# Designs tried in a protein design chat: VHH binders against p46559. Part 8

Target 1, 369 residues: p46559
Amino acid sequence: MTAIEKFFTEKSPDSEQVLLKVIELGIDFLGGEWKNVDKSQVNVSRVHGGQSNHMFHVTSSTSATPYLLRIHRQPPSQVFTDTVNLAIFSERGLGPKLYGFFEGGRMEEFLPSKTFDVNDVLVPENSRKIGAIFPLYHSINVPVSKSRRCVHLMREWLNGYESLGGGDYEILPTTVNYSDHPKSVSIKDLNHEIDNFEKWSTEIFEHTLVFSHNDLASTNILELNSTKELVLIDWEFGTYNWRGFDLAMHLSETAIDYRVPFPPGIKMNGDLIDNPPNIQIFCEAYVEADKKLKNRSPSDPTAEVKALIQECQFFWPLTNLFWALSAMKHSLLKFENGVDLDVQARDRLAVYFHLKPRSQKIYEELSKK

## First folded at step 23 (VHH)

Design d27
Fold by OpenDDE, look of step 23:
Structure d27 (fold): chain B 369 residues (1-369), chain A 125 residues (1-125)
Amino acid sequence: as target 1 above (369 residues)
Amino acid sequence: QVQLQESGGGLVQPGGSLRLSCAASGFTFSSYAMSWVRQAPGEGREWVSSISGEGGSTYYADSVKGRFTIARDNVKNTLYLLMDSLKSDDTAVYYCAREYTIEYGRATIDTFDYWGQGTQVTVSS
């Protein structure tokens, strides 16, 4: 634990020490009106729901610029990557501004906005907007490893699961009604699944590597109050990946509700999984925006859109395997986030095995070309 | 314009009682949870109590639990704090505040967006 983490976790946000510290930070990194702020005018509120970091919302009754204070809990390597990503996005106006960073933490812009929910992302116009903004992010050149981090994470989580004493995993769907899955999967079986998709993806989609969000659930999309523009947040999983994986990740998440107010706290809609209503609009918007961004001449996008849809479909099950493995590991750690992680894992595995044959077929088709 | 104005503070002996009031205007009072927050000399602001918009739920800090009672009259647009068994440690400026919850990504922020000017409560023998 860093000194600053200890400081902010052991002291009340209302304590004089914390109030003075956030004023100091405000002055140091923002200056201006913060120089005239008295501790009596400052309000520090703990942000709830963040699992990876300690977060505080710092405001004042003055004109001083409010900010989010993030105190890191993550390993230094993750902090480094996350900070670099945020800095790049900040400079390009693609996310919240980075006001400053220091040992053990950072200051970020608070964006007055509406956070999207599962219904918002299903609105066709919103899906179009989201599809149209993806090329902007995918066009960013981030000076980080271009390795397929998603594959490494899957293997890491699976190894973690095993190390924690996990064994054969029984697949019992709860919120989905699929039956074309094995009754149980072994660690060996899951490794084999990872290997196959890695192989397939490398052979047919290696040319599509882009910097990716890899976690664009509805709650990671903000609609700014001022401009109504959409901003993608929470880039903790931001790494290079296959374009289709990142796009499929978002699309697959549109079928999942994590804000169910009763157990198991998660619901997957099979209809949305089998027949995503907005995949066409989403991909059309992506292709159009990408062409514009790259100054390509207008042409009939039909073939390109079709190809992109196929690409998304190919990666759709892999996104579920990705999060299934995460859920399997974290369930053993008794991680509580309002969702039954075992239910999530089982349902995602069911989805994976249901969709896998389609992916295999796509691979077979494209590998012959 | 949102306005909050506290009243009812004063000097009281240990063991005594006070009733604070907060008059609210400029917004639909019943739509917002309200809180009392106090600030002792040299200390930061300390949350004391909260009440839901309709008054169905009440919350208290451990330091005042069993002694203080928060209430509201939505017809009169008034928030109350009944303080019994007052102690010297209860000496502070008491503020009424309108609660505001911000949804931010996967996180939520519980905060206050409007404050009154405060009323002084002094508990002394």
Scores: ipSAE 0.455, ipTM 0.783, lowest interface PAE 0.9, mean pLDDT 93
Fold by ESMFold2, fold request of step 24:
Structure d27 (fold): chain B 369 residues (1-369), chain A 125 residues (1-125)
Amino acid sequence: as target 1 above (369 residues)
Amino acid sequence: QVQLQESGGGLVQPGGSLRLSCAASGFTFSSYAMSWVRQAPGEGREWVSSISGEGGSTYYADSVKGRFTIARDNVKNTLYLLMDSLKSDDTAVYYCAREYTIEYGRATIDTFDYWGQGTQVTVSS
């Protein structure tokens, strides 16, 4: 642990030491607004449930700008990318303002907002707004590697699982009701699945490469209280990727509820796993917004929407494999995040194999063109 | 309109006892966890004690554990703090506060959305 991480984890947020420290940070990064703030005027609330950061909401009874303080838990390389992504979107008004960063942490805008849940994303107007905002983010040129894609992290997780002593993985028992998956998979089998999807994606979808969020579950969508505009948060998985993965991640996550009681802390809605009710509206909104942003005249709007739906369906199983591999590794690390990671891994592997034949068929159809 | 009104403060000698009350109105009292928070002059606000909406779970800061007792009466919509073995360090304005959780992405912030005006407790000889 770094010195600053120890400071914020070992001390109570209402302690004099913490109150004086957050005033110091306010002065250093926000300036004179904080210079006349007294510790009796400051409130620091710990933010619970953050996986990559220790977070604190810092406010005062003065006009000094409140802020969200993030103290990093993750290695510097992962934190660097997240901070770069935030800075880029902050400059464009597409995310919280970045107030400053320092060794071991950063300060950013707290957005008074409602966090979406799975029900919110299925409301037709919300689904249209979400679909329409994706092209704005996809159009940004971010100065990071274009070669890593989602598959780089998937390989890192699988290698980590093996290094931690993981072997063949039993897919049963599951909470989803599928039988068209193998009983178990080896590390070699999973590497083959990653390699195969990378090959397919590169052959037919390389032209769709965009900077992607890659983790757009409902809980990463904030609706601002003041304007009702949507803001996307937590870009730590941001990387160049095939846009269909980014869109499919959002759609696939609409079938998954993380707010159910632990255990298991996760519930997949079997009726929605391969049939999200919002895919048509979502893809229509994406195509419309992308056309407007690029000032282009489509030759056949209905065909473009159908093609985008195919893109989403192609990548759908890959989004489940992505999280299955994460869950497999982190289960061996005994991570505590309110989700039974073995239940997640088993269910997502079952969904992956259930949906994979559809992706293979799409690949075969499109590779003939 | 949510209202919280504290009473029962005053001057007591060290080792003395005092009972604070907080009358609540304008909301379904039993649906909310409630807290006592205190503030000495020139200091930050210090959480003292919390009680769940149904009254079955109570929590205390280490500085008051064993000396203070939080209670609630959901029929009278009243929150209480029984303070025993009072020390000079307990001198503060005591606030009744309604607990509130802000959802922020996958994270939550436990905070207070409504506060009373406070009642002064002074422990001196």
Scores: ipSAE 0.402, ipTM 0.753, lowest interface PAE 3.2, mean pLDDT 89
Fold by ESMFold2, look of step 23:
Structure d27 (fold): chain B 369 residues (1-369), chain A 125 residues (1-125)
Amino acid sequence: as target 1 above (369 residues)
Amino acid sequence: QVQLQESGGGLVQPGGSLRLSCAASGFTFSSYAMSWVRQAPGEGREWVSSISGEGGSTYYADSVKGRFTIARDNVKNTLYLLMDSLKSDDTAVYYCAREYTIEYGRATIDTFDYWGQGTQVTVSS
């Protein structure tokens, strides 16, 4: 454990030592107004829920700029990537401002805002706004590896599951009613599924490789109180990937409600799994924003939207497999996140196999061209 | 109706152990971070420990670190505080508190909005 992590975990947030430290950080990275702040004017509140960071909301009764303090629990390469991604998007107004980073932590803007839920995402105006944001960051050349993709993390999770003693996995869906899946899958079967989708995606969608968020569930979308503009947060899964995965991840998450009572803390909405009501509006907004951003002449917008919808449908099951593999591994690590991870894994595997035939059909149609 | 009810307090000798429980009802327990806060006679309330809604992150006041363990059972909707190596200055009424949360993406920002009745812990020889 780093010295800074020990400091913030071993001391109370309202201790004199912590209050003086957060003033020191404010002076060092934000300057001026923090020099006039007394420890009696400072509030440090914990931010709970994540497992990647110890987080604190630092405010004062003065005009000094409040900030969100992140102290990294374990500095994996994903935490480094998240900080680089935040810095790049912060400069472009696409994320919270990065105020500074240091060994073991960072400081960023706290955004007074409403966090979206799935109902907010499905409001037509919100679907348009969200669809228009994706081309903005998809067009940015981010200076990170283009070879690290979502399938590599999926393999890491599956390897981790096996290393923790995991074996054949029974697909016993509990919040969905599907029967068109295998009774169980082996680790070899799951490796084949990953390999097969990677092959399909590379053969027909490699030209769509862009820097992607890869986790744009509703809870990673903030509506600013002041302007009603939308801001994307939590870029920890940000990497180059096929754009259709990024879009499908957002759309597929509208079928999932994480705010239901635990157990199980998760429910999949069967009506939305195959046919999200916002896919047309979302894809129209994407195409329109992409045209504007690239200064393209109008073409057949109906055909472009139809093709983008097909692209989303192709990647839809892969987004469920992605989270199923994460849930399988993390269930064995005994993570507690308010969701029964075995229920999530089983339901998402059932959805994966239910939707896979459509993706295979799309691959076959497009590979003939 | 949100309800928090502590139990498990009592009289214990220095060096002894106790386990406090807090039964929660009337809300989705796993969605909220929970805390233990104590109040010694004639003093203000002192934060003791907090645990995230999922139970993955735990936090402790310096005065109890290494001696107390916070835990939760999201199936039984129960918060626990295991207290070891008790000292006379641990004597207090111990309260279970729900953190009033403002959602910020996937994370929450804490304040306390609901409190239990408290359970008395007395450490004396």
Scores: ipSAE 0.030, ipTM 0.477, lowest interface PAE 6.2, mean pLDDT 85

Design d27
Fold by OpenDDE, fold request of step 24:
Structure d27 (fold): chain B 369 residues (1-369), chain A 125 residues (1-125)
Amino acid sequence: as target 1 above (369 residues)
Amino acid sequence: QVQLQESGGGLVQPGGSLRLSCAASGFTFSSYAMSWVRQAPGEGREWVSSISGEGGSTYYADSVKGRFTIARDNVKNTLYLLMDSLKSDDTAVYYCAREYTIEYGRATIDTFDYWGQGTQVTVSS
């Protein structure tokens, strides 16, 4: 535990020490009205729900700019990457502003907003907006490794699962009704799946490498109260990836409800998975926005949209495999986040195997071209 | 219009007791968790106690645990704070506050969206 982590975790948010510290931070990184803020005017509230970091909402009764204080729990390497990403995003106005970073923490803009839920992302207009936002950050050049981290993570998680004593995993879907999956999968089987998709993706979609969010669930989308603009948050998984993976990740997440108030705390909608209602409008918006961003001449987007849809479809199962493996590992660690991770893993694997043949077909088709 | 009005404060000797009340109006009282927050001179606001909308759950700061009791009457739209064994350190303005949870991505922020004017509690010999 870092000194700063210890400081903020052992002390009450309303302690004088914490109050003075957040004022200090405010002054140091924001300045302005923070210079006139007294501890009696400051309120520090702990933010709940985040597992990766300690977060605090810092406000005052003055005109001083509120901010989110994040105290890192992540490895330094991850912190570094995140900081770089956020700095770039901040500068480009693609997310919350990064007010400052220091050893063990950072200050971020608090955005009064509505967090999207599973219903919000299914609204066609919202889907369009979201689709139009993707090209903005896909066009960013971030000086981080260009490795396909999704593949790396999958392998890491699988290795972790094995190291934790995990073995053959039985696939028993709970919230979906797919049956075209194996009864169980071995670690070897799963590795083979990863290998195949890595191969396929590399062969046919390597040219689509872009900086990606890789976790754009509904809850990572904020609608600003003031402007109704959408802002993407939680770039923890931000790294380079195949464009289609990032897009498919979002689309696939639109079919999943993580806010189920009763066990298993997750629900996947097979109908949405099989027939995503907004994939067309989403991809249309993406293509249009991308063209605009790149100053491309207006042309019939039909072919490009079709291709992009296909690309999304190709990666759709992989997004499920990705999170399935995560869930498998973390389940063994008894990670509790309100979702039954075993259920999630099983269901996602079921989805994976259900959709995999389509991906394979796409690969076969595109590899011949 | 949401309104919160505290009452019941006053001067009390150490070891004494007070009952604070907060009259709420302008909203469905039972739908909101409520809190007492106090502020001593020159100090920041300190959370004292919270109670769920239906009154089924209560929470206390360590500094007041065992001495203070939070309660509510949802029929009367009134929040209460029973303060026993008062100490000099309990001297503060006590505020009634409506709890508000901000959803922020996957995170939630517990805060307060409405406050009363406060009632002064002075514990002195």
Scores: ipSAE 0.448, ipTM 0.771, lowest interface PAE 0.8, mean pLDDT 93
Fold by OpenDDE, fold request of step 24:
Structure d27 (fold): chain B 369 residues (1-369), chain A 125 residues (1-125)
Amino acid sequence: as target 1 above (369 residues)
Amino acid sequence: QVQLQESGGGLVQPGGSLRLSCAASGFTFSSYAMSWVRQAPGEGREWVSSISGEGGSTYYADSVKGRFTIARDNVKNTLYLLMDSLKSDDTAVYYCAREYTIEYGRATIDTFDYWGQGTQVTVSS
């Protein structure tokens, strides 16, 4: 534990020491009104639910700019990457501003906002807005490894699962009603699935590599109170990936509710999975925004939209395999996040095998072109 | 309009007792968790105690645990703070506050959206 972590975790947020420290940070990194703030005017609230960092919401009764204080718990390498990403996005106005970083922590902009839920992302206009945002960060050149993190992570999680003593995994869906899946899958089987998709994706979609969010669930979308602009947050999984994977990730997440107040704490909607209602408008918005961004001449977007939809469909099962493998590993670690990870894993695997044939067909079709 | 009004403060000797009240109006009182927060001169605001909407759960700061009791009467729309064994360090303006949770992505922030005007509690010999 770093000194600063110890400082903020052992002391009460309302302690004089903490109050003075956050004032100091405010002065050093933000300046302005923070120079005139008294400890009696400062409020520090702990942010709950963050798994990877200690976070505090720092406010004052003055006009001083509030901020989020993040005290890192992550390895330095991860902190570095996250900070770089955040810094780039900050400068480009694509996310919360990075006010400052220091050893063991950083200061981030707090965005008064509404966090999207599963219903919000199904609103067609919101889907359009979200689709239109993707090209902005997909166009960014981030100086990080161009490796396909999704493949790496899948293999890592699978290896982790095995290392933890995991074996053949029984697929028994709970919240979805698919039956076109094997009864169980072995580690070898799962590796084979990863290999196939890696091969297919590399052969067909390698030219689509972009910096990706890779985790754009509803809860990672903020609607600003002031402007109603959407802001994407939690770039923990931000890395290069196939464009279609990132887009499909979001679309696939729109069919999943993680805030079910009763066990298993998760619900997948098969109808939304089979027939995503907003995929058209989402892809249309993407194509339109991308054209504008790249100063492309106006042309009939129909073919491009169709192709993008197909691309999303191709990657849709892979997003489920991705999180299934994560859930498989973490379930063995007894990770508690309000969701039954085994249920999640099984359901996602069921979705994967249900949709996989479509992806294979798409590959075959595109390989002939 | 949401209104919170504290009462019951005053001057008391060390070891004495006080009962604070907070009259709430303008909202469904039982639907909200309520808190007492105090601010000593020159100090920041300090959370003292919280009670759930239905009164089933109570929470206390370590500094007041065992001495203070938070209660509520949802029929009367009133929040109470029973303060026993008062100390000089308990001297502060005591505020009644309605609790509010901000959802921020996957995280939550516990805060307050409405405050009373406060009532002065002075513990002095």
Scores: ipSAE 0.447, ipTM 0.771, lowest interface PAE 0.8, mean pLDDT 93
Fold by ESMFold2, fold request of step 24:
Structure d27 (fold): chain B 369 residues (1-369), chain A 125 residues (1-125)
Amino acid sequence: as target 1 above (369 residues)
Amino acid sequence: QVQLQESGGGLVQPGGSLRLSCAASGFTFSSYAMSWVRQAPGEGREWVSSISGEGGSTYYADSVKGRFTIARDNVKNTLYLLMDSLKSDDTAVYYCAREYTIEYGRATIDTFDYWGQGTQVTVSS
């Protein structure tokens, strides 16, 4: 554990030492009114629920700019992409301002906002806004590897699962009502599934490569109080990827409630697992916004939307496999987030195998040309 | 309009007792957890005690545990802090505050959205 992490985890946020430290950071990185702030004017509130960071909301009774302080739990190499992404999107006004970064942490803007829930993302007006945002960041050239995709994160999690002593994984019991999946899967079987999807995706969707969020659940969408504009947060899984995965992730996550206040802490909405009601509106908004950004007229707008829906449907099971593998690894690490990670992994695997035949059919149709 | 007004502060000797009151109006009092927070001269604000909306759960900072009792009367919309065995270190302005949780993405920030004006407690020999 770094010295700065130890400092912020071992001391109370209201201790003199922490108050003086956050004033020092404010002066060093923000300047301005922080020079005039006394410890009696400062409030530091711990922000709960962060997985990769210890977070604090730093405010004062003065006009000094409030900030979020992130103290990384992980080595700098594991936070590299998130920091680069934040800086790039900050410069373009597409995310929170980056106020500063240093070894072991960073400071960023707090956005007075409403966080979306699973119901908010299904409201038609909101679904249009969300669909229209994706082309904005998909059009940005981010200077990171274009060959490192969602499948590489998935392999890292599966390798980690094996290294932690994981073996064959039992898919039952599940909370979803499917029976068209195997009873268990081996690590070899799961590697085969990843390899197949990578092959299929590369063959037919490589031209759709964009910088992707890869984790756009409702809880990563903020509606600004001041403008009602939407802002995407928490880019820690950002990679270049086939755009259909990014879009399918958002659509797939509309079926999943992570905030259930009782065990297992997660609920899948069976009606939404393979046909969310917002897919048409969402894809229409994407195509319209992409057309505007590129100053192009679609050759056949109805056909383009239909093709995008098919693209989302192709990647849908892969988004479930992605989180299943994450849950399998993090369950062995005893990671605590209020969700029974084995229930998540089992349900996600069941959904993956249930939806995979549709993806295979789409692949076969598109590959025949 | 939410209003919180503290009373009952004053000067006491070490080992003495005080009862602080906070009159609440402008909201459904029983729906909100409430806290006492204090601020000594030149220091930041220090959380003292909290009580759930229905009154069934109470929480105390280590510095006051066993000496202070938080209570509420949901009929009179009043929050109380019964302070016994007072020490010079208890000298502070005591604020009544309504608890509030900000949702920020997957994270939450526990904070207070309304504060009273404060009441001075001075413990001096």
Scores: ipSAE 0.426, ipTM 0.737, lowest interface PAE 2.8, mean pLDDT 89

